# VHH binders against Global nitrogen regulator NrpRI (nrpRI), part 1

Every score and structure here is a prediction.

Target 1, 323 residues: Global nitrogen regulator NrpRI (nrpRI), of Methanosarcina mazei (q8pxy1)
Amino acid sequence: MMDPQIERKLIEIMRVIHESDKPIGARAIADELNNRGYDIGERAVRYHLRILDERGFTRKHGYAGRTLTDLGENEMNDALIGDRFGFVISRIEEMAFRTTYNPETDKGDVVVNISYFDKDDFETVIELISYTAHAGYMISPRVRIFEEDSLEMSLPPGKIGIATVCSVTFDGLLLKAGIPVEPAYGGILQIENKKPARFLDLISYSGTSIDPIKIFMNRTPTSVLEVLEKGEGKILANMRQINSSAYEMTGKILKKAEKVGLAGCITLGEIDEYLLGAPVETGKFGAAVVGGINGICALEETGIEIETNPISTMLDYQTMKEI
Structure headers, positions and changes below count from the first letter of each chain, unless a header shows other numbers; antibody chains aren't numbered by Kabat.
ipSAE, averaged over its two directions, is called F for ESMFold2-Fast, E for ESMFold2 and O for OpenDDE. V2 adds 0.75 times the mean of E and O to 0.25 times the DockQ between the complexes of E and O.
Where letters were taken out, [cut] stands.
The coordinates of atoms that the task and the answers printed are left out; those that the model quotes come from them. Centres of patches stay.

## First folded at step 1 (VHH)

Design b01 (framework vhh_7b18_3)
Fold by ESMFold2-Fast, scan of step 1:
Structure b01 (fold): chain B 323 residues (1-323), chain A 120 residues (1-120)
Amino acid sequence: as target 1 above (323 residues)
Amino acid sequence: QVQLVETGGGLVQPGGSLRLSCAASGFTFSNYAMGWARQVPGKGLEWVSYISSGGSTEYQDSVKGRFTISRDNAKSTVYLQMNSLKPEDTAVYYCAKGYRYWDSSAFDYWGQGTQVTVSS
């Protein structure tokens, strides 16, 4: 009988093979999975490839590697379809559970987004992310840089990677304290006089199979640069709902996190009250948090080409450096 | 630069039909899955339909038998044929490009949306 965790890894390996369009080897598969936030080595990939071979899902092409069979393509497509419903909530729950960071000790793993950009844009990327974070529109001014010769992460030629802290880190901090957090809305937040004014656009996480923040990042124009320059404009933000019984403890935990540079909870609402125009369920209070990728949005506004994998992986917060 | 441009939305009576079109550019269209999602004001984004690079299709249960997704690789266009429209189909419809290198969602780019209103 197969472990569900093993079945999940088999599906992800099949996705990498499908997307290559040419035979791909175990090392290249491992490198690609690591680029997507999976911590997996070549030997583990070889083990999983053998299982796929035995099931008739892959075909071996000597040193060139593997391709998917027709049976493998069908199995992968069925799995991809199954992953749509509830996927975003499941991903948030998984990454929150994997969060180990303790602000009292300043030790442990946080959830990060991974972005890739051309090395020639490095100076502009660092400057703008730093400015956005220090202005209060990102979760943390700490980042980790993956250079093109990095041993930590396989990068395309001419690219540099950057890890930035994801807002799901707060879900994890609260979960470790026994406080369940409900994602309510992703949205566009209006800033006026450098202060949050109101949500302009909201997409509920309830009943969605697609990450609302990723949609806003690619479709709805932000004006993060305008906010940085003039103190007025639009940023990405999200709303969480939390049970009223956790009100005091939530505030205490978030204040401790802020002392170690994990900020970005823009405001906590009152119990049973709307927050910044967004509705809150009876018996709960809202927490408005800036989107962890506002600095990336600012870069896109300048015309810089940057690819982002949100809610990508875990990193040790102490290995991230303030910029 | 990836661009997705939707057309074909509008006002229609219950029981009527509309065809949505999405013109794609900036990527090798034939290699990517394409889809449609919709948002009713005040609701979350709801997946409607998907078509693979090979032409395999999937549909949300509420639209099965009424909506048909198709693609024309020569024109880099994906279509959504909507028949037997109901007032509950009223929403903004978004064209979406499938993922290749992201593990967090099925789609990585969306168009600006087109409004479909089903009203008597």
Scores: ipSAE 0.000, ipTM 0.154, lowest interface PAE 20.9, mean pLDDT 79

Design b02 (framework vhh_7b18_3)
Fold by ESMFold2-Fast, scan of step 1:
Structure b02 (fold): chain B 323 residues (1-323), chain A 121 residues (1-121)
Amino acid sequence: as target 1 above (323 residues)
Amino acid sequence: QVQLVETGGGLVQPGGSLRLSCAASGFTVSSNYMGWARQVPGKGLEWVSYIYSGGRTEYQDSVKGRFTISRDNAKSTVYLQMNSLKPEDTAVYYCARDLGWYGRPSGMDVWGQGTQVTVSS
């Protein structure tokens, strides 16, 4: 079993290299990591750089230092997505607090994921995201497109960005109504006959001793395309726990949200009962919600290169267009 | 409490230069992804340039080679040096902060009030 602290250090070193405007050496990397709160010396950084070199993730530039290879960029991006699912409690709390959306008025800010892809793939991306959303496996069919000529974010040349609604929007929506939500698990949910059957794998949001991407991708990969075609397969889903006293109010709020296209809540459990095989704490009920990036998973299954920043930022829901 | 204030705009002749300054308060400039965007009259908002916490810079193709983004961490200020200005560079220029997510842009969440740049003769 891997040590997540060691893998985290490798990811942080790769991130420092990526953010540099030039090749960067071990001393400068160590100094930057110390500025970020890590206690690491130059010798330890050199050791980790050798591991990254051996894995093909870094390239040496003589005395100038190192840059990331294409393999290293991809590995860093994949690891960061997994890190978000395994270690995201603080980010979820921040974004839930910043949520202002009110389903009664259809106004306010929602939490979004940001993805970007080659503009030549635009039509396929829009069609598949739309199909996935209208099939009920994304939070909303509303998106915000960021083109090169009107970007509010940095995109590489030839890329287009898309914002999709994040499931943390439900956490924020309920919080604003006075209902605190505990994000319990991220996982892989089995769909059978277009209905949720059971969680196959669960990763606690309170922490994990392994990279969530390795769990999901290596042990139980998604099959969103199969679900769209046959009503059977595996999707990303999250499990929330909510205090039993909020049961009726939660149901009412989620029904209001569904009417404005926020239809990502798959199933509410019964008080004190397991939901879809996932444990629920005494005095609470479970809520299973679709992962906000299932449409992105479907695109990846077709071989399209797409980079995603989950739980990325806030957007005014009124600026997002239905597709 | 968190604020961005742009200065340095004005009227300039084609081929001229301007240096925009963005004074930041309430957060650390060097720890954030910072950028410049512009709103051209009659058109939407378009990004111009970005600087990452580690110093990497990116530019819109139309300004690459003519504009340079930089920062002074001690002064909590981000700059946009604009050279070889063209009439199509006429716009309101906004300084913006992006919180980022592990060195990736996540969408700009704080904007300044803007500063007008007019390129005409």
Scores: ipSAE 0.000, ipTM 0.349, lowest interface PAE 10.9, mean pLDDT 79

Design b03 (framework vhh_7b18_3)
Fold by ESMFold2-Fast, scan of step 1:
Order: structure tokens, then sequence, then C-alpha cells
Structure b03 (fold): chain B 323 residues (1-323), chain A 121 residues (1-121)
């Protein structure tokens, strides 16, 4: 175990290195820390940089200074999560609470992701999202289009916005029925013979401030196009844990949602059993749901430039058009 | 560089016990999930157990009640206590850690060299 004071200094030094556009030296790090209100000299920074080198968190670039290694980036991000604990969970809780959609009446608000792309790509975007949704790898085939002159959304010239249904909608449906849902993992799910086989990679929702897209870009990429063409490959999926006492009611609610086009739940696990290789806490069962942006992942795989804000806002589901 | 070093393997009779240890270095151990996997002769890699940074544990059904995973953050070491060993537990046992400390993965990024456990009479 190391002194907490030293650990704090190491984290602050890593933060300065992370924010640099190029390798940075001990004097520049010390100057920046002093500008941020820390009382630290160049000699002390050099001492701490040696510790970071020994831990594998920094890489030397001769006279030019240091950059963070992948391990260093992860350590810094883990430390920053402590200050921003529950940001992703808080956002999920907020959006689940704001969900009003009732599958029995087909009325109310759902959670959406918003994506932006060049208007020249419109036909390709709609065709591929439609194909992905009807193949079962999105939450819903309903979307909402936002044009440049939309009063509801400000868009750059030449851009179109599209809203797609977010998987957090299921958290909201279950919450409104009195069922507490615990988000467990975002992940990469292997598809074989058009069926879910196993999770290849899992990232806990707890303790992270980084969205799943950014995390997965540094790990295992998707291959949604391969799944659409051959019935095998990798898609985004989420895993949730639910108390065993809610097993029967959860199944009934998800079946009702499926009948009205919210068909993103691909697998319910058995009580106390792993689901597709993912661990499940004793007294609970898992629910695997497709990621709401798999169609966007397919577009990115074709080389289309598209920017996405996941878990972005609420929309009235009746205002979304089937494609 | 990340290093994981396993010790404690060996030959044991059915019904016997072994304790495996894995000494970790090159990362902030206390923040990482740690796991054990095994390569059974003639079969693929199988996950055995994991322990998260908070000390919560999970086990494969075939070892539940017989194996216990634990960690000592002061020593940067994870342990696997194996009781009531069966011939089918014969395997090379690997200590593993994910690339990011807060995830569980079937394809871990950091692996030890492995330690042989043979259960035979």
Amino acid sequence: as target 1 above (323 residues)
Amino acid sequence: QVQLVETGGGLVQPGGSLRLSCAASGFTFSRYWMGWARQVPGKGLEWVSYINSGGSTEYQDSVKGRFTISRDNAKSTVYLQMNSLKPEDTAVYYCAAPKYGYTSSLAYDYWGQGTQVTVSS
C-alpha cells in the first residue's frame, strides 16, 4: 500500500499528461499543476514520473517527455470515476424515471439516441437502419427524422438528425410496473447461426463515466454487417439483473412490449445462472437486450461519418415512424 | 509491464486439496477484477471463478461449494483454494486480469504462465 498523498499526486500528474497534445516534461507538468493550485516543484514531479514509469503508466519519449500508456489512461480514468461516480447510472435512472410508455395502450414517451449525418447519406442510413431493425438487432423499427429547419432540434447546415429507441426504455417499462432493474454490463455479444452465443467482452455500468461506444472502440469492435449477411459476428448488447421474485412479471411485460414493436430483449436467463457467459448475482436472473445503436454501428462499418449521443432524450413513441 | 505469476500446483489424490496463488505486478491490483481459468486436456479454456475489486465472488457451477477464490490487496495476490478435488479438475490453471480493471471478460488480456494441477490415484 502507498501513502494516499502520493497516490493523489500521481493521479494529478497523469491528468496533466492526458490533457497534453504531445509528450510533456517535468517542468511543464509542474508549471501546469501550480497554475491549478498545487504546490509542487519539478524535482518532486520527476520523482513521481519515475514511479509512474515503474508501474507501466507512462512511456518515455527522450527529451520530449512522457505520454500515458493504455494502462495509465485506464488508471487515470478509474481515479476520475471516483469523482464522477454513478454518472452513467444516474443518467440511466433519470431516463428510466422519465419513461411513460405503456405497451398495453401504445402511448407515452420512450428513451432515444440521437445521431447526426450528412443529408447526402440519408437513403443509405434509412435502408441500413431498417434492415438492422427488421433483422432483430435494434429495439424498434420506428425512427424520427430531424431536418435542418426543425424547431425541435438545432442542426448544422447539410446535416440530418435521426432518433432511434434506446434500450434504457426497458428499464423504464419495468420501473413503472414496480420492478427494480439493476444495469449490470454493456458488452459485445457473439452471434452464431443467427442466435446469441456468448458475451466476448463485458464492461460494468457501475463506476464508469465513459459511454459504451468510447470504451468498446478501444477493445472489441462490432461486425453488425457480417451478422446481417452471414448470421455470425459481433453486436452490442446490454445485460441487466432483476430480482428472482419478478421473473414471471418481467416476462409478461417484455412479451407485451414485443407485440407493439419493442423487441430488443433477446434472452432471459434462468434464476441464479450465468447468461451467455455473463455472471449473475445469486437471487437474480439476467436479461440480455440488444444495443439501441447496432444500426448506427453498421453504418460506421461502411465508412459513413455519423455522430451519436446515446441516452439523449425522451420522445413520444407515436411521433416515431416505422421504417 | 503487467505480470501474473502462479504457484501452488502439483499432483494430488482424488478428494485432496490444493491452494493456488497468483502474485500480480505492474498495475493497481486493488482496483482490478481477478479470475482463474483452466485448460482441461483435450478441451478449450474454461472459466473457473472471479473476484471483483470489492471482494464479491462468482463460480462455475461444477466447482461451486468446492473452490474458494480470495484476494489480499496488501500483497497484490489472488488465491484459489481447491477442496474435494476430482480427476476431472486436472488442468493447467491460469490467473487472469482484464485490460480494464472494472470488467469481466471471457477473453482476458493479461494471463499468467499457468500452473499444472493433476488429480490422479
Scores: ipSAE 0.000, ipTM 0.121, lowest interface PAE 18.8, mean pLDDT 78

Design b04 (framework vhh_7b18_3)
Fold by ESMFold2-Fast, scan of step 1:
Structure b04 (fold): chain B 323 residues (1-323), chain A 121 residues (1-121)
Amino acid sequence: as target 1 above (323 residues)
Amino acid sequence: QVQLVETGGGLVQPGGSLRLSCAASGFTFSSYDMGWARQVPGKGLEWVSYITPGGSTEYQDSVKGRFTISRDNAKSTVYLQMNSLKPEDTAVYYCARGFRYSYGQLPFDSWGQGTQVTVSS
């Protein structure tokens, strides 16, 4: 009987081993997982490899490392048989529950996205993220930088990491006040005269195993640079549905969050009314929130290579610095 | 470089059938979940079907019993067999690499260009 979190790490380690043409060691496995955005060290990988060895899923090849056994290959395939839509909703629920940030005290953990880029791009990255945040198209102008010599995060060689605030932080703030929030859609939002006009594309969070924001990033249908320059174009945004009885309290909480720099809610809908063309369930109202990674989209539009993991982890907001 | 290329779209009458194909290259196809999504005119992108490396499948409720997803790992190809097509199935259909079971959101670096399916009388 294992912790579900440990079981998921075991599956990921087995995937790395499966993808290797040769036996692979703990350091190489840790490096590959870190390249994929996981915060895991060699010692932790060695611990998990011992569990896999004990279960008969991996075979030792001395100093060369491990390969999957037939049993391990079957187990990995069997674990994937249970893939289901809604995995992203479970992740959002987990991160919202783990959110401890209190706008009244300016203390606690927020949900962050983690991005990795070449250290030579550092100045351009900081400049564009700063401009995008101060223009109001990110959740917060506070970021945290992880350099290659940082003891806090294992980074791929030659890379710098940056944490930006994720919109799921709002779900957590509202949950702590007793307000359940339903993530409804991730999408592409049209901006006109520096104001939200309508959603052009939507992906429902219900019935998907893939984060809608991640899908849109990889297709790059945004024009954040155009929005920054002309006040018109396309950005990433999410829509949430909230029970009508919480309308007044939601507005108050969002205004308090804005005063401490968490200003990503760009519009609240009316009860039972569509919001920016997106459908809203009877008895609810919509809340449209900017995607926490619009600054990263702007960087991709310039041709900078940057890897992003949305809804990546929790981070103490007081350790994040305004840029 | 990861590439996904869809083929098989076209015009078909209600009640007809189409088979979409997606040729994948640039990655270890057998290790990835694969899926199909569609964009209906005037509506958002919706997930249609999903298939794991082991062959387990999931379907959107509106297509259950009518659509069948399959994969051929030897050919690095994903298929979507569409039967009993309805006018409301009219959309651009996209092939994509799916999300893996993991702690974090893993990078998706490929999305197909899409193939148009039109169902009309």
Scores: ipSAE 0.000, ipTM 0.120, lowest interface PAE 20.0, mean pLDDT 79

Design b05 (framework vhh_7b18_3)
Fold by ESMFold2-Fast, scan of step 1:
Structure b05 (fold): chain B 323 residues (1-323), chain A 118 residues (1-118)
Amino acid sequence: as target 1 above (323 residues)
Amino acid sequence: QVQLVETGGGLVQPGGSLRLSCAASGFTFSTYAMGWARQVPGKGLEWVSYIRSGGSTEYQDSVKGRFTISRDNAKSTVYLQMNSLKPEDTAVYYCATYWGSGRTLDYWGQGTQVTVSS
């Protein structure tokens, strides 16, 4: 993982490139950043540009300099939103509002993550995602597969896409019942004897412009395969905080969701009490929910290369198939 | 709430021209790459062209030199000028935002039918 101070400089360099009407070089970038109050030299800019090149965010044009790739443009847009509203929280709020799924009718849209991978890995992907979901470490065993000739997604030749249910679906379910949910932390949760034990690492949603779950994916500290085989190890999970006045109603809604196959809530905390070692604000209680991509983490642990867009879009839950 | 609304499709003779327009709302248009994808009858979805926020463009080989993509950030609109149309260009054309290394369509419209026939 990169130092946060370096990450901020990378974002500012991307902003300069984004605002340029033509390819821009390291000297011009340094001069522009100095005009904006940053104390940075051409050598430091060249160092940061190499990092951006390696991440696929910039494209080099010989002597003319660099432009942003599509991936870089999207990352820049996300960073600009984050500067105003807390990007990840804003995205969660948007997707929660767009959630229409009703457990009483088993109809409506859920929030999904989209991952894509080489078609040669298809059988392993389906097997591990199924295993992880049925073991209880994903939100739902329902997925949707997108092939390279799919009507809904344009994929590169040789790639397959898979949609998995995102934990933000729970934020939407609770919001529709009049219960606001505060995303507090993404983290690494220790499992012992197939039960949650404690959070080992936490990143605040308010302290980052990048989804904490995506940060943990890049750090790869999970051992989901070990959890599946032995009932002990590390998974991705997140912590939500909810006002104490909603305690009983939240419990009822989450139990109802479990009955229809949305079973990613691991545990509810007590009012005013820490949950699994994670701090909870006075007047609130915590809810620990599995990360919707633990099956993807298991695949990464096997060495399979997967790209993932968390909190990606909405899908009609009835179009998703159990695996 | 993201909306992409395509207009400008229709029936044209081989060798004719059409201009497609896509009006976008609900996001910061100027910062996104925009593009066009099409579904050809009997085949899958294929990307046609995209344009970055900075104006740089890319085209599928089969349309290069015949199609031109452009954008108007003040109007939050992307255009596809289609010249020298061929029967094999017959398809439903979709306006889309692009995200990810794989030409993944993030938001896309309802599509507009283009038919090239006598």
Scores: ipSAE 0.000, ipTM 0.119, lowest interface PAE 20.2, mean pLDDT 79

Design b06 (framework vhh_7b18_3)
Fold by ESMFold2-Fast, scan of step 1:
Structure b06 (fold): chain B 323 residues (1-323), chain A 122 residues (1-122)
Amino acid sequence: as target 1 above (323 residues)
Amino acid sequence: QVQLVETGGGLVQPGGSLRLSCAASGFTVSRNYMGWARQVPGKGLEWVSYIYTGGSTEYQDSVKGRFTISRDNAKSTVYLQMNSLKPEDTAVYYCAKHPWVSGYGTYRFDYWGQGTQVTVSS
């Protein structure tokens, strides 16, 4: 196996070769990398080119230099796809694996989103997040507050941080019980008479490099405040697919989680049936879960400036306080 | 995948200058607080500078007045301009997304790059 530092340099060299319209030599590659801010000499580039040659990623054109082979082009494209298009699924898998929370013992770590806002907005933030959570449109009414002088996290001057439970916590709970969960769609869910009605818009987790929640935050308005006031409007929600063999066990685990305040699973679908208009693969059932940041969406709707990092980190659930 | 790629390190004489660059991808630089940390040989990881979402900045006392952190949102890049470099600034420098202080003298980061070596030598 190649050293990660060497792999990074190999990818950078392949990028320079890819961008050249003609075969390119070690000196020209080194000069181009130096122009881009790298401190690398011709001899070092020549060493790395030999590694690329040995892997079949580059073709030597005598003294004219090298071009990428078809294999090299594919490898560079696969590396780019792996780093970009797999991002959200890879992050979900990482955080689900790091989840240690056990609802039976009420101990362990949950996945959280972290948001930042001005200290002057503190009372409004706590009030609105509390209302949204108790109305059933967040994963949990428990939060963790980080003040400017907190030893738990470093914050921007004049800001307060708040951790809210992320829906990926459910992926982790189910994984620890031996149940793999497939994220299917992020979307906008219509609420009518305080009940889920249908998904209005869906973005597949496959084939995207950006978290669907981030896309909706910039593109499609929610109306969480309308839902809180009138029982009608639009919220963020996700749909997961789970193998039909796990149907009964999934229900049992989610009921145990609800007893300790980890709710937000709005509805479970039937095996092989569409859920709230969203397609479900044969042999699976759907689970619709509220977005963990609906309270943050409500705050944005009031004009409060708030920054959110979804699927941010792990926190011990017992250290989070009910609001 | 969130990627942070540091460049611009190298060998400089005391009193010299370097500009480190951090090319960010997979997230919006202007919506995250960002920073630089350094691994000093034998001393462990230490914090260097923050730039917050609103653009305000903070610096460790030992670099204050000499280093400047900045960002170019259009290029998705964070910079560390290092002036009046001292031998004590020799370290591997890391770009970090959303750094946390996890207890006294300890730093935690959600994501950080692979680092770039800065050597200040006479």
Scores: ipSAE 0.000, ipTM 0.086, lowest interface PAE 23.7, mean pLDDT 78

Design b07 (framework vhh_7b18_3)
Fold by ESMFold2-Fast, scan of step 1:
Structure b07 (fold): chain B 323 residues (1-323), chain A 122 residues (1-122)
Amino acid sequence: as target 1 above (323 residues)
Amino acid sequence: QVQLVETGGGLVQPGGSLRLSCAASGFTFSDYYMGWARQVPGKGLEWVSYISSSGRTEYQDSVKGRFTISRDNAKSTVYLQMNSLKPEDTAVYYCARSLTYYGSQWGNFDYWGQGTQVTVSS
């Protein structure tokens, strides 16, 4: 076990290293901390740097000093965020609240995922995302493309960004109509004969510090390409729970959204009944929604390198183009 | 590309043993905490064990004394030796790269393997 006072000093030292644009040594770290009102000597900083080295948070650069590793950057940032167990749910609530899209007017903001890939893969990316969306395994066939010259986002040279509609958009549509939605599970959904069959794997949104969709998309067992080719296999999907009093209104809203191209609710369950094998609380019904990134999963299955930030930001749906 | 490839899963009788292996590539393996997590169908994902860059280990209470995590930095491989297996250990086991060193209460994983099925039945 470590003393909480020592843990605080480790975080402060990591902050100084993070803010340096070059490797930094123990004397310079001590001087900077003293400038910030901390009473700490070079000897104590050297002791703490050894602990950080042992934990894999810092990397030595000879006499020049230390930099943070990726692990160290993430640990420092996590210490500043607060309680990670509620973070994903809080993010979903924030994005749902920021959703302004009205299917009757076809105006307003939707929640999007942002993905980045090499521009040489552009044609394959667009083709496969289009195919996946039109097959019914994404929320919408509308995307927004960001080129390296875009003023809207900073991209590395040679990269293109793509925004795809996130399933949290449905949470926002329902919230605007006065219907609270509870994210219950992210999961892997078995498709048979081009129809949903059962959830094979489920991860609760509560009690897990990592977004279930992020877990699955990073090297877990989807087979979206198999579904597209043969009508059987595994896709990403979410289970939501909604109060039984809202059953009829929910169905009507989702049907209106489908008419304007927001079509990702694969099945509504019966009140008080399991849906596709997933448990549902008494007094509620389940709604199974496809993962907004199934087209990205298909691309990863082909070996294309693609980085994705799910539930990333809001975009005006009218700025997104059908592909 | 970051890759984590699990092997060693299968069917085993209660009281038996299995050794899971996870071959890592695409990153500096020795810099990262590595862990194992498992999922029973219809249940949440649960942490099983982690091992630090320096070799410190921690275990979920239900596997403590039965499972052993280890690593070989020269081979970029992490292992999970599972002894005295119970039907309750039946799950898909995932190898993961960890973002934090605090153990189970702070465990954040950023990359996961494809998973390997472990079935414990008579």
Scores: ipSAE 0.000, ipTM 0.121, lowest interface PAE 19.9, mean pLDDT 79

